# Ledger of designs, part 6: VHH binders against DExH-box ATP-dependent RNA helicase DExH16, mitochondrial (SUV3)

Target 1, 187 residues: DExH-box ATP-dependent RNA helicase DExH16, mitochondrial (SUV3), of Arabidopsis thaliana (Mouse-ear cress) (q9smx1r213to399)
Amino acid sequence: LVEDILKVTGDDVEVHTYERLSPLVPLKVPVSSVSSIKTGDCLVTFSRKDIYAYKKTIERAGKHLCSVVYGSLPPETRTAQATRFNDETNDFDVLVASDAIGMGLNLNISRIIFSTLQKYDGSETRDLTVSEIKQIAGRAGRFQSKFPIGEVTCLHKEDLPLLHSSLKSPSPILERAGLFPTFDLLS
Short names: E, the ipSAE of ESMFold2; O, the ipSAE of OpenDDE; V2, 0.75 times the mean of E and O plus 0.25 times the DockQ between their complexes.

## First folded at step 2 (VHH)

Design g3 (from b10, 16 letters changed; framework vhh_8cml_1; at its last look DockQ between E and O 0.44; V2 from the best seeds 0.00; counts 0 for: pae E 10.0 > 2)
Fold by ESMFold2, look of step 2:
Structure g3 (fold): chain B 187 residues (1-187), chain A 122 residues (1-122)
Amino acid sequence: as target 1 above (187 residues)
Amino acid sequence: EVQLVESGGGLVQPGGSLRLSCAASGFTFSEYAMGWFRQAPGQEREFVALISWSGGDTDYSDSAKGRFTISRDNAKNTVYLQMNSLKPEDTGVYFCAAGEYSDTLDFEYDYWGQGTQVTVSS
């Protein structure tokens, strides 16, 4: 925690990790059924098509309504979706979102659920990097101490090992090949 | 055979109101998101409004917000667009569309109607 602070040269991921590491708990059990979705969940997926497919699936179960956030939404719509998700007075208590959930939005997420640990990167389908996993998972537990401890898990049991190993890594760039990279400024 | 049939278009004065209907047949209406689009002469078709399959979620273009209301009646297989405070720039052919998923901003709607003309003229 203290060692992360010593990297004053502008690693926002390190500062973010320090403030949020204490409130993040990787769960040992996947959310394999829509019946296990609960208030404050954010289901993360990596295509607009899958966002709406999961929204429909969750809403058909009749217990939740879903707000949606993804990068190509107009800014005003993203803000309205975030406001609706954060408003405890309505039934829009689950979020289905892409990795764009950190785009200047205050989202009161209790639990992050990865639908997959793979994404299409413009040329191929690949595993998420450790940095991507940590950045997304770190969105849990961010609202003003209402959810001081965030949870994170997956839909699929086979993804849990990669999730857990990624969250235990101190810094992917620092650990690789024993080298200290000059630039570690973005997350 | 899937059909989407728009009705309720016509000529109206600026500031007036009009209610469009789109009657659907040939598919399970309650499983589809419904949208309204419009096309002015010489322009590309543009998004107006969207309603989810359950009716619990809606979205609107900037020009429609505050003036238009989309709704649906799954018992009648019909989607509606209530248009208030109409302006000359609202003139165009209005199309309804159906998609299996609630998606806006792209071309993933499975079915399209033939359109109904709306003309706002002073």
Scores: ipSAE 0.006, ipTM 0.302, lowest interface PAE 10.0, mean pLDDT 77
Fold by OpenDDE, look of step 2:
Structure g3 (fold): chain B 187 residues (1-187), chain A 122 residues (1-122)
Amino acid sequence: as target 1 above (187 residues)
Amino acid sequence: EVQLVESGGGLVQPGGSLRLSCAASGFTFSEYAMGWFRQAPGQEREFVALISWSGGDTDYSDSAKGRFTISRDNAKNTVYLQMNSLKPEDTGVYFCAAGEYSDTLDFEYDYWGQGTQVTVSS
C-alpha cells in the first residue's frame, strides 16, 4: 500500500524486509523505578519535553548517562548519539528516544521501555497502533549481538495489557496508510 | 530576576589561553543546560559549546573542538569555558546562555548574558 501511494507521488521506494531471528520477551512487570534502569535500556517517549525530563531524572540517579534520539535532531547528531549509546567505553549506556529509533539507526538496545503507549498525533491523544508498538518493541535485541534477547516493558503497569495484547496480535493487514506528524514536528 | 554575567574576557596573543566564567542567578541553575556562543564583528552569533545540567554531556563546535572545554559548578551556579590555543578568528563577544534542553545543534536557550569581549591579536 505504501509503495502504491508513493508510486502515485513519483517517489522511489526502497523496501527492506527484516526477519527477526532473536526472541523478543515482553516482561510481565514494569520498570517503575529509575533504579531499575540498566545498561542497554531505551526509554521511549513521545515528546521532546519528556525525553529531556527522563534523561535528567535518570542521570540524576547517578548510575547512567543518557543519549537522546528524536526525529528533529540533525542526522549527524542522531548518528553521534547512536554511536555514543553503542560505545561500551563510555558511561552513556541508556537511550531516551522517540519512535525515531526506527529511522535506520543502528542501536544496540537490550530493553525497550515504553513511557506511555499513547501519543498525540496532531489532533488527539490516541493509543499506539499494534504496528507502532511492534515496530518500536522490535528494536530490542538483535541476533548475534551483545543483546541476543530483547526485552520490552512499560513504565506503568496499566500499560502492560495493551503491550502484551499488541505483541500477541498478528500484524494487521494494511488497508489504509496515512502520514502523521511526529511529536518532533509538533513540538 | 534572571541574570547571566560573563567574565574572564580580555586581550590575548595568538596561542594564548583564557578562561571565561558565567555566573547565573534567578533560576534553578542545576536544572538547565548551559551554553557558550560568540559573535564576531559583522557576523552572526555562533554556537561554541554546551553542557548538560549535570555536566555529563558536552558538545563543541568544530572550531572549538580540541581547544575549548566547557564545564560547570552547580554549587557555584557557574559555567566555565576554558579556551586554549586561541586564534585571531576566535575574537568576538562571548555569550553565556541557559536552556532547558541540552541537545547539540538543536538547543533552545531561554536566558542570555550580556557577553564578554575576547580579543586575540598579536
Scores: ipSAE 0.015, ipTM 0.305, lowest interface PAE 7.4, mean pLDDT 87
ESMFold2 (binder alone), look of step 2: mean pLDDT 81; pTM 0.815

## First folded at step 4 (VHH; framework vhh_sonelokimab_d1)

Design g4 (from g2 with L105F; at its last look DockQ between E and O 0.14; V2 from the best seeds 0.00; counts 0 for: pae E 5.1 > 2, grease 24.23 > 24.2, placed apart)
Fold by OpenDDE, look of step 4:
Parts: C-alpha cells; structure tokens; sequence
Structure g4 (fold): chain B 187 residues (1-187), chain A 122 residues (1-122)
C-alpha cells in the first residue's frame, strides 16, 4: 500500500528492515539549548512551519546550517537535501525533518532529537505510537559508518519518559506505513 | 517594494579583479541572509557564496573558495563580492539574493536582483 502511494507521488521506494546492528542510546537528558546542537543532529518535528522555525533558530546561532526534509518536498529536492546533509565538505551538518526521514532516504544521522512526541494526525493531536517512535529513533546511527552509535533524546525533558518507555517496549514489529506523512499534515 | 540592484559588472582580463555591489531596499536588510549566484549562458544558476545576517558567517562554494570574498555593510544595506584571479569560465550574469536563511539552494532565497554581467576575456 505504501509503495503504491509513493509511486503515485513519484517518490522513490526503499524498503528497510530494522535489524539494528549498531547500538542506539537513549539519552537521559534533553537538548536544552541551540548551543547543544552538534554535527549530525536531526531535529524531528511534524509541521513545515516548525521545521523552518527551528532551522531559522539554529542557523541564527551561527554554528550550523540546516538541511530540511519533509514529505511535500519534491523527490529531487529531498534527495538533494539529504545529499547535502551527508556531505562532510560543507557546513550543512544539521537536519531538521519530519517523518519523511523514514521515506527511504540515505541519512547519516548521529543523534535524533524529538522536538515533540505528539502530532496532529488529521483529526486530533495525539502521542506518537511506540512504533512511530522506534522507527524515527532507529534512524540514528549506522553500522560501519561515521556514527556507529546512534543517540536519541528530546528537546523537553517531559517527553523523556515516553521516549524511554517506548524504546524499551518489546514490540519488534515496525510498520513503515505509519511514518509517511500526508501533504495536508505538513502544509 | 523590495529591490536588489547589482552593480560593478563589466569586462575584465583574465587574472584581473572585480568588485560587485548589491544595494538593497524595501526590507530590513540586516535581518536577512544574502548571497551571490551566477548563471553562464546555457548553464544552470550556481551558488557562489552567502553571508549571514550579522556578517559573522560566510559560506562559499568549494570551487570558489579563496578567490571570492563576500562581505556586507548593514549600515549601507549593501552586499559585496570581491572576485580575484578571474578566469574566462567566470563569465556570467551575477545575481544577489536575500532570504531568511543562508543556503546553497536558490529556492531558499526570496528576493533577487536583476543581475550584472561579468565578462572575462583577453
């Protein structure tokens, strides 16, 4: 079903199995300031407005430039953004993104930072499911890469309990379909 | 109305230098990142470099590092591009642009100048 949807939108489909070969470390402290942002960070949020707001805030600090990834971007643009983020020869070393990071993009992320663990699903604002949290968090760290150990945390310490409990959940089943945002959610 | 007006373009010999200016008006210049792009005949527009709103940070295309220098004067609402060691392949229309963010992608910039032609030839 997801593959069919992506084909209609012209997106490249990449199926990933989440047999994690590298450790994922949930941090016990939040990223409490822009100054704590570091190379390889991916700040996750769930609206285009918030994505660019965070991009602006981070870039104004003068230490990092941000690439952005969200579902309503043209596929070529998303690919270009991902490529730029992965390019160690430039200063775009931070990513601000939505669920679109799960859309099969090759992203070399060191640390996932959840700006929130809630999102509007088209009808109400709800907590992210365990599956959603695990899938997003799982994008941090890559086996035999620059970042062999992934980290995951939140902007707000209030979100840490849900993050930690979700990651400890015994549920191994990850459904990719739940991570593809609709254009309406990002508009 | 927002305006960006480039100046300083012209004919220069290979190995020569040229300084371009971009005068901004109609918006709060000091709150925007600004940058330079160029487009040669038959080629796509390419990023040269950008400077942050404060002028503290500058970013350049890898191919242009060392030859080109970008600066700004917020008190004069002006962006500058110092070009040294010019080559025939630098021949292009040069554009200044303004946006909320420093970026290499042209679509991240909201305002554009009309461009100024730079021709490098013997």
Amino acid sequence: as target 1 above (187 residues)
Amino acid sequence: DVQLVESGGGLVQPGGSLRLSCAASGFTFSEYAVGWFRQAPGKEREFIGAISWSGYDTYYAVSEKGRFTISRDNSKNTLYLQMNSLRPEDTAVYYCAAGEYSDTFDFEYDYWGQGTLVTVSS
Scores: ipSAE 0.098, ipTM 0.550, lowest interface PAE 2.5, mean pLDDT 87
Fold by ESMFold2, look of step 4:
Structure g4 (fold): chain B 187 residues (1-187), chain A 122 residues (1-122)
Amino acid sequence: as target 1 above (187 residues)
Amino acid sequence: DVQLVESGGGLVQPGGSLRLSCAASGFTFSEYAVGWFRQAPGKEREFIGAISWSGYDTYYAVSEKGRFTISRDNSKNTLYLQMNSLRPEDTAVYYCAAGEYSDTFDFEYDYWGQGTLVTVSS
């Protein structure tokens, strides 16, 4: 939750709004087979074991090669993997990654595919939060890129309800209390 | 049981060449990234290079300077190291290693061979 920030009576308060620059389309159909993987897909998973297992599965089908990104990769390796994924001149056109895909990398992702909406948090396996789902899904599509419209779905049908309900939830906003609003909720 | 068995080591003159082999058994070799390491007397084990499960990607440590070539033959379950322009400082025990859920840029290996000695001396 965004914390409300208020100052002494009479102080100005700043309200910020954030807009998605590219449309995000939540799909109603899961990616149920490797044959449905396509150029620009990013399959999100939450363990190194699963990253490499999915990479091998996709590559054995013979139509795609996968770059990988996860948090324990050295920074120069993460950059090289991102560059390879973005390069249209080779067959490394699918990404298999952890939630670390937002670590300052330029990634031209067409579609985010969640392998699961659960992660281990150090004590238990839990559902991803609404914020986590929105942040990861929001990586699909980039203004002024090959993939200006982003798509998002799951591997498994049973995960779609949580995905869709999470994407319908409003983003946190900070509003001035009793003062002049500086943003338009209708925009 | 998983086994990695290196061979092809021996005595070679400076400037010479050797080809090392690593025969794998007890696991699906084509599912594993594999790599070469060496350990000179009194030194820590040193990474040489690795090759991906399909053989599509290779990665070499900076120190090899283009003298070494890693390859694999998945039909023979064998990893190779071609070493050229050998120098006395290449004298070491050479090990192969294999990792499930690894690639050329992620060097966490599950299985190790016992090593083969390479001696570069006149």
Scores: ipSAE 0.154, ipTM 0.567, lowest interface PAE 5.1, mean pLDDT 79
ESMFold2 (binder alone), look of step 4: mean pLDDT 78; pTM 0.790

Design g5 (from g2 with A33Y; at its last look DockQ between E and O 0.44; V2 from the best seeds 0.00; counts 0 for: pae E 7.9 > 2)
Fold by OpenDDE, look of step 4:
Structure g5 (fold): chain B 187 residues (1-187), chain A 122 residues (1-122)
Amino acid sequence: as target 1 above (187 residues)
Amino acid sequence: DVQLVESGGGLVQPGGSLRLSCAASGFTFSEYYVGWFRQAPGKEREFIGAISWSGYDTYYAVSEKGRFTISRDNSKNTLYLQMNSLRPEDTAVYYCAAGEYSDTLDFEYDYWGQGTLVTVSS
């Protein structure tokens, strides 16, 4: 079903089964200021408006430039944004993205920062599921890469309990195909 | 008061070039995405392209052979549209617009200019 939807949108669908070989460290403190943003950071949010708002805020600080990734971007644009983010020769060393970061993109992310742990699912605003949180958080760090240890945290301290409890929970069968953002969800 | 004033329009022969300018005032230009639209008689307004606050990101609706190039000078509060290899079908009123947040090719703009007419004819 999800594959069919993605075909209509022109998105590439890849199913990957992999075992995490590098540790993921949930941080006990939030990223509470733009000054705390670091190279390799990926700020995760769930609306286009918020994505560009955060991009603006981060870039205004003058230390980082941001690439953006979200589901409604053309595939070629998403690829270009990912490539730019991974390019160590430029200043685009921060990513602002939706959960689309799990969709067939190779991203060299050091730290995942959740702007929120809630999203609108088309009917109501709800907490992210354990599976959603783990899938997104799991994008931080890569074995034998520039960032062998991944980190994950939140912008808001009040979100940390849910983040930590989710990451400590037993790992369900994770299906990345189930975390595709729709155009409507990002509008 | 917010103002966007387009200039540089006029009559040009097919294959010719024009450079449009949009002078902004009354708001912090460097804090906005800015872009170009056009509307031909009897047709809907169409997006041409937009450029980010710093100019690092540009978006184009049509990338036909790179005929159109968008740039900006924040020190002059000015947006530019370089048009090359113009065709009769490029005849339209060209508008500049400004918006705080981008949505790729579907941008919600807050402010609009009055437009400048570009006529491509032999």
Scores: ipSAE 0.150, ipTM 0.582, lowest interface PAE 2.5, mean pLDDT 87
Fold by ESMFold2, look of step 4:
Structure g5 (fold): chain B 187 residues (1-187), chain A 122 residues (1-122)
Amino acid sequence: as target 1 above (187 residues)
Amino acid sequence: DVQLVESGGGLVQPGGSLRLSCAASGFTFSEYYVGWFRQAPGKEREFIGAISWSGYDTYYAVSEKGRFTISRDNSKNTLYLQMNSLRPEDTAVYYCAAGEYSDTLDFEYDYWGQGTLVTVSS
């Protein structure tokens, strides 16, 4: 799902890293209750069942409505869900989604919240790779959006070490200076 | 006892319209996602659409979009399916279903109705 972009310059092969245009802030505290969900959150999970379970749980708390995005949605439905999430005039201000959020959708995400760092890949349940974690986390915050600074955390405290260590690894998301180096040193 | 009872099926000519109802009892209808499915003879049950517990969020199978409208009335514990521009291939038994968690896969629904037959024929 993560596409490596390679460019060859001169007589050697170089991996050209794309710079992130806005800071990502890895949070030290998990989202431990529905009361901590806020406008612009994207809760990431990896099954359709869990997407709708989380949507229901969040909506029953009465403060937010959720749009949903996942890979098997028809493209026009995915676009409509993204448009509704971005629309500031309605109560659909939280997103519950799979890693399909990287499929060219314009999503004004303030904070990525991983429900889990594992996914079923069609044959087995496995940990997300460092690249998958970075790519998903990098969807928080956008240059020229309502949320230029992105935040990222997990539902569960036990997942935070893997999240933080993954964000320290070399990637296009972390090449530009910003809050990540300072936050990572506090990990 | 939990009950889902479909009604409104019958014979209709091609191009016609039909409105199905599903009356729910024995559970708190307003806390459930509800949906419509159908099964033609010799075919697997297929998803038509679902609607969230609040009624504001609807999902449709791509093939049924634009012809069918799902709605609910929580004060009457009733789910509806408005079907327009009916075709002979819409002939099937139509089922309503309810679940704590909405899923377009029919394996995730806890309660099912008995079905109502819709026949589209001249």
Scores: ipSAE 0.012, ipTM 0.422, lowest interface PAE 7.9, mean pLDDT 78
ESMFold2 (binder alone), look of step 4: mean pLDDT 78; pTM 0.787

Design g6 (from g2 with A50E; at its last look DockQ between E and O 0.08; V2 from the best seeds 0.00; counts 0 for: pae E 8.3 > 2, grease 25.6 > 24.2, placed apart)
Fold by ESMFold2, look of step 4:
Structure g6 (fold): chain B 187 residues (1-187), chain A 122 residues (1-122)
Amino acid sequence: as target 1 above (187 residues)
Amino acid sequence: DVQLVESGGGLVQPGGSLRLSCAASGFTFSEYAVGWFRQAPGKEREFIGEISWSGYDTYYAVSEKGRFTISRDNSKNTLYLQMNSLRPEDTAVYYCAAGEYSDTLDFEYDYWGQGTLVTVSS
């Protein structure tokens, strides 16, 4: 599946809905306070230090426990973390993760929150590309899940303009017919 | 200054249990993720599991099948590995390791122990 890109200003959202494609709603306000964290949130960051720092901060507020997913975590333990996040019978109802929340993980994410729109790529700190932003944001929401409409925002107000402008980029022309690389579906 | 010292290794029968300890000194143990590794003769070092600084999360290699339990006691600066249902294939030198926050998502550990030998044979 291909997630359609928003074409309207940051205040209004236009989504192209296909039979099974989940809508994505860019929010106009940041999540600046731990009290605004909700069940089903995924806070995205790009360093192991920040993953554990955010996990500590959220958990110390006493309302949520956090599962974690990052690339250097062994693959089957990443799967166990995803399973724990999806299981509403326990308190691990928030996810703190890297962009490794991609292929092979089934995650019932309600809202993506970017802690930053920059990442260290092994040689320099750089802005995320539009494609990276769309790919990560598109992991919010899933048709016929408990979170059919996905939300996306940032931790910091200053990042919202780039998030919104990135999501408004023209919808990608459907890649060579029959190719649908998606974050949680097999094509 | 920094030391990680494993203990509790030895000879044990198949099906038996063994508890390894790793005593830490020279750093603030309660601020580190800590883990266990092992290395059998002729093989590369193998991840067993990791426990977060707070103890809320543990991560295990699937090969352990729930036979191993990692725990920590921050008041004693000690990491533990409880090993049950031991098999001859568990014979290895067992190492503890400690890692703090990093700027990357690569698996990394700042400190390593010298290892303790576990031998499982009848």
Scores: ipSAE 0.012, ipTM 0.376, lowest interface PAE 8.3, mean pLDDT 77
Fold by OpenDDE, look of step 4:
Structure g6 (fold): chain B 187 residues (1-187), chain A 122 residues (1-122)
Amino acid sequence: as target 1 above (187 residues)
Amino acid sequence: DVQLVESGGGLVQPGGSLRLSCAASGFTFSEYAVGWFRQAPGKEREFIGEISWSGYDTYYAVSEKGRFTISRDNSKNTLYLQMNSLRPEDTAVYYCAAGEYSDTLDFEYDYWGQGTLVTVSS
């Protein structure tokens, strides 16, 4: 089903299974302001409109430039955006992205920031599942990388309980393919 | 005093081109995102596009993408709007706006010009 959706959007489908070797630290405080954005941050949201809105807001603070990644981008564009984000020689040190960050992209993310822990799934607005939260959060930090310790938090304090409870869940099964966004979700 | 002054408006035939300018004064122009809006008679003001403080990124309304180009010259404290392939429905008062840096994940335009009229008619 997910593969079919991605085919419609022209996205590549890659499924990866890995064991996390780097620590992931859930933060107890939210990122409540744009001034708290840091190099290596990835702000996660689930609509194209919000992605560009946050990009604009962050860049207007004058401290960071943002790359963007979402499912409906052409594969070549997504790759270019990822490359730009990973390039330490430029000022594009922040990423605004959807759950497409799980689409086999190599991203050097230091901290994941959930703009929300809810999304529209095509029928209703629902909480992200434990699996979805873990898969996205798991993109923060990489073993033997620039960011050996990953961090994860939210924009809103109200989302922290769900984030923390999800990350404490014993369920280790991760299915990244199930997190790919549809065009309708990003429109 | 902060001022934004639009210029370059006027009468143009369909298919024609115009370049609007917005001259800024009274604030540090290079530290602001700036953009263009327009308001046609009997309609609400609508967003055309914006350019970031650095000039690296531009944002356009979907309806205007491709025909309009926004640029800026920080050395001259000036914002530009290049309009090509103009249509009668582009007739409106065009406004420039500026929004300063924000430390929140929300923003608004702080300053507005008085507008310049663009009329597209045969």
Scores: ipSAE 0.025, ipTM 0.282, lowest interface PAE 7.2, mean pLDDT 85
ESMFold2 (binder alone), look of step 4: mean pLDDT 78; pTM 0.791

Design g7 (from g2 with A33D; at its last look DockQ between E and O 0.48; V2 from the best seeds 0.00; counts 0 for: pae E 9.0 > 2)
Fold by OpenDDE, look of step 4:
Structure g7 (fold): chain B 187 residues (1-187), chain A 122 residues (1-122)
Amino acid sequence: as target 1 above (187 residues)
Amino acid sequence: DVQLVESGGGLVQPGGSLRLSCAASGFTFSEYDVGWFRQAPGKEREFIGAISWSGYDTYYAVSEKGRFTISRDNSKNTLYLQMNSLRPEDTAVYYCAAGEYSDTLDFEYDYWGQGTLVTVSS
């Protein structure tokens, strides 16, 4: 089903079975302010409006510029945004993105920050599943990379219990590219 | 009162160039994303391009990429559209618009100018 959707949109389909070789550290404190944003951060949210709102808020602080990644972007644009984010020679050192970061993009993320652990699934607003949380969180840190240790946290402390419980749950296999946000979810 | 006033339109020959300006007033221009649209007779209004409040990000319609360049000067509260290699099919009323947030080619704009006519003809 996901492959069919991606074919219609012209996106490349990459399915990866990933065994995490690097530690992922769930933080006990949230990112409570824009000033706490740092290089390599990826703020995750689930609407285009929120993505650009957070981008603007972060950039207004004058310390970081943001690239953006979400499912409805043209493939070439997503690739360009990813490349810009990974480029250490520029000031675009923060990423604001949807769960599209799981679509096989090469992203050098240090820390994942969930703006929320709920999303609208087309019928109702629900909690993210354990699988969704793990897949997104798993994008933080890469073995033998600039960020060998990944971190994950939330903007709101109220979301930390669900984050921690989800990450502790048994799920040995992280499938990357299994989540593709529908256009309706980002509209 | 919020105002966006386009200028620079007129008659130009095919292959010519034209630079449009949009003067903003009545709001904090530097806090808004701004963009250009056009509407030809009998056609729907179409997106040309936009630029973020900071000027770091620009977005263009695929059909116009390369010929048109968007820029802004926040110190002058002005938005610009440089149009090169103009064609008869570029004939339209050109509008500037301002919005709080933009996302690529799908932008909800809050304020609009009255438009300026550009005619490309031999």
Scores: ipSAE 0.221, ipTM 0.634, lowest interface PAE 2.4, mean pLDDT 87
Fold by ESMFold2, look of step 4:
Structure g7 (fold): chain B 187 residues (1-187), chain A 122 residues (1-122)
Amino acid sequence: as target 1 above (187 residues)
Amino acid sequence: DVQLVESGGGLVQPGGSLRLSCAASGFTFSEYDVGWFRQAPGKEREFIGAISWSGYDTYYAVSEKGRFTISRDNSKNTLYLQMNSLRPEDTAVYYCAAGEYSDTLDFEYDYWGQGTLVTVSS
C-alpha cells in the first residue's frame, strides 16, 4: 500500500497513529530472566552503571554478546556499536542502551525491554513521561526495506500497567513528528 | 586489600617498544573490566584503552593509531599494554584501573594503580 506522510497545515493539524506503518505490540509477559533474552532485543536503562551491569549479566549467560549505546559516547563509537549490533555475522545481537537510542542511529531492534520506567533527571528520581515511553518504545520494529512489527515489554511485571497505559495515551508532539522514526544509518 | 601494581616503565628511545604489566590482587580479576590511562605533565588524565572482563570487547582511544595493544591473562591476574613505535609525546605516568561495572570510556573505576613512569627521549 501507499504510505502517507503526516501533513501539517496552518488551518488544521491531523494526528495519526502508527498502526499501518510501524505497528508496536505491547507484550503482556515481562522478560524477568536472562534466559528470555533473544536476538534483536534492546534492554533500556538509564545509567551507565546499569548498562554495563546488564551487559555483563547477559553475556555471562553465554548465549549473546551486547553492544552498548548511551548519550555520552563519542559519535564514532556510537556508530560502531550500532553497526556491530546490526551486523548479522557476529554474536553481538543484543543491545543495552539508554534513551539515547533515538540519536539518529539505524538500529534493527526487534523488541524493546524497559529495565525500569523511572529515571534520575539530575535533581529527582521520577517516572518516565508518556512521551519518553512512546519515543523509546517506538524504536522497535523498524527495518530498512520493510517495517516489521515491533514488540515492547518490561523486565518487571509491576511496570507493565504504566507501559500499557502510556502507549494508549495520545502524545500530539510525538504523533505529528513520528513518521518513519527509524533511519537507515549509512557508513 | 585490593592492589594494582604497574611495572615495565622506564626510559626508551623514540621508535622503541615497551610492555607494561599490571598485577592485580585482592579481588576476582576475571570479573572486572580493566583499562589503561596516562597522565602527561600539565595534562588531564587520558584514557588509552580497556578490555572487558570476558575479553570479547577491547576499546582504544581513537588517537592511538593502532600502536598500542591491550591484553589480559586471567590465570596470572595481569593486564598488559604493549606500546610500539613510541614517541616523545607518549611520555607520561601510566595507570591501570579496574571496575566491575565501569564504563570503559569513562573515569568510573573502582581501583587504580599508583602508576609507572614511561619516558621517551634520546
Scores: ipSAE 0.011, ipTM 0.356, lowest interface PAE 9.0, mean pLDDT 78
ESMFold2 (binder alone), look of step 4: mean pLDDT 79; pTM 0.790

## First folded at step 6 (VHH)

Design s10 (from g7, 15 letters changed; framework vhh_8cml_1)
Fold by ESMFold2-Fast, scan of step 6:
Structure s10 (fold): chain B 187 residues (1-187), chain A 122 residues (1-122)
Amino acid sequence: as target 1 above (187 residues)
Amino acid sequence: EVQLVESGGGLVQPGGSLRLSCAASGFTFSEYDMGWFRQAPGQEREFVAEISWSGYDTYYSDSAKGRFTISRDNAKNTVYLQMNSLKPEDTGVYFCAAGEYSDTLDFEYDYWGQGTQVTVSS
């Protein structure tokens, strides 16, 4: 597996640093319309309702079909959707997905587009953390793939400042942090 | 207003096949995800299969994978479940369900049918 998203050792985290083998380019303009969606795009959103609404809207334009990835899909189904998206011989050339793309799937994403920078966390709607934004954005582009340069932007111009400030902020990044179980002890 | 009517249940021997149908009315069928659930005597209702509004995406429980096929006909407002290689543990009441969307990443259903009985025994 060749991954150029993050260069952080699994046992150590370098504060202020992560290294990519391919560049990640934050765009200065939003994708203001779903009609501007193109091959290799991944539209990121955080509810099942919005995932399927965007899939429907993009497919109705008649240019693309969308694969779907989110955390509560069975692992085998997520892998099948990822494989379909990566396959260049079919029309499923756009991905509509949640933050599950940040966790261990092999995806040939050219451009990440955040539909929103907020999510429901099981108790409240909140802003994404810097770490969450970096993990998701870091999935754009892949060394020695058909998309060696990754791009990242937002659907709405109002979200660009938070995206740009998050990407330049130093933060510890753990490649496997999202896979570690957490236990709440009821005392 | 909203109505889901299941049919096609019955008695079948182990290894046999059944095709369930669910006829929908009172809503815009082509805009809803459709699912099949089942409930065995003394057990909780469990997920069996789901098909997206467009028909392009299907999802199966581990017990249904490789044996059952979900499909839909948007022109006829009908969803189907083709069940092959039936086992005694597949016995239960099978329910059709329609869901617009969930506000979470887990699936949830807004409308439910009354169910059709499937019995697998020798």
Scores: ipSAE 0.000, ipTM 0.174, lowest interface PAE 12.1, mean pLDDT 79

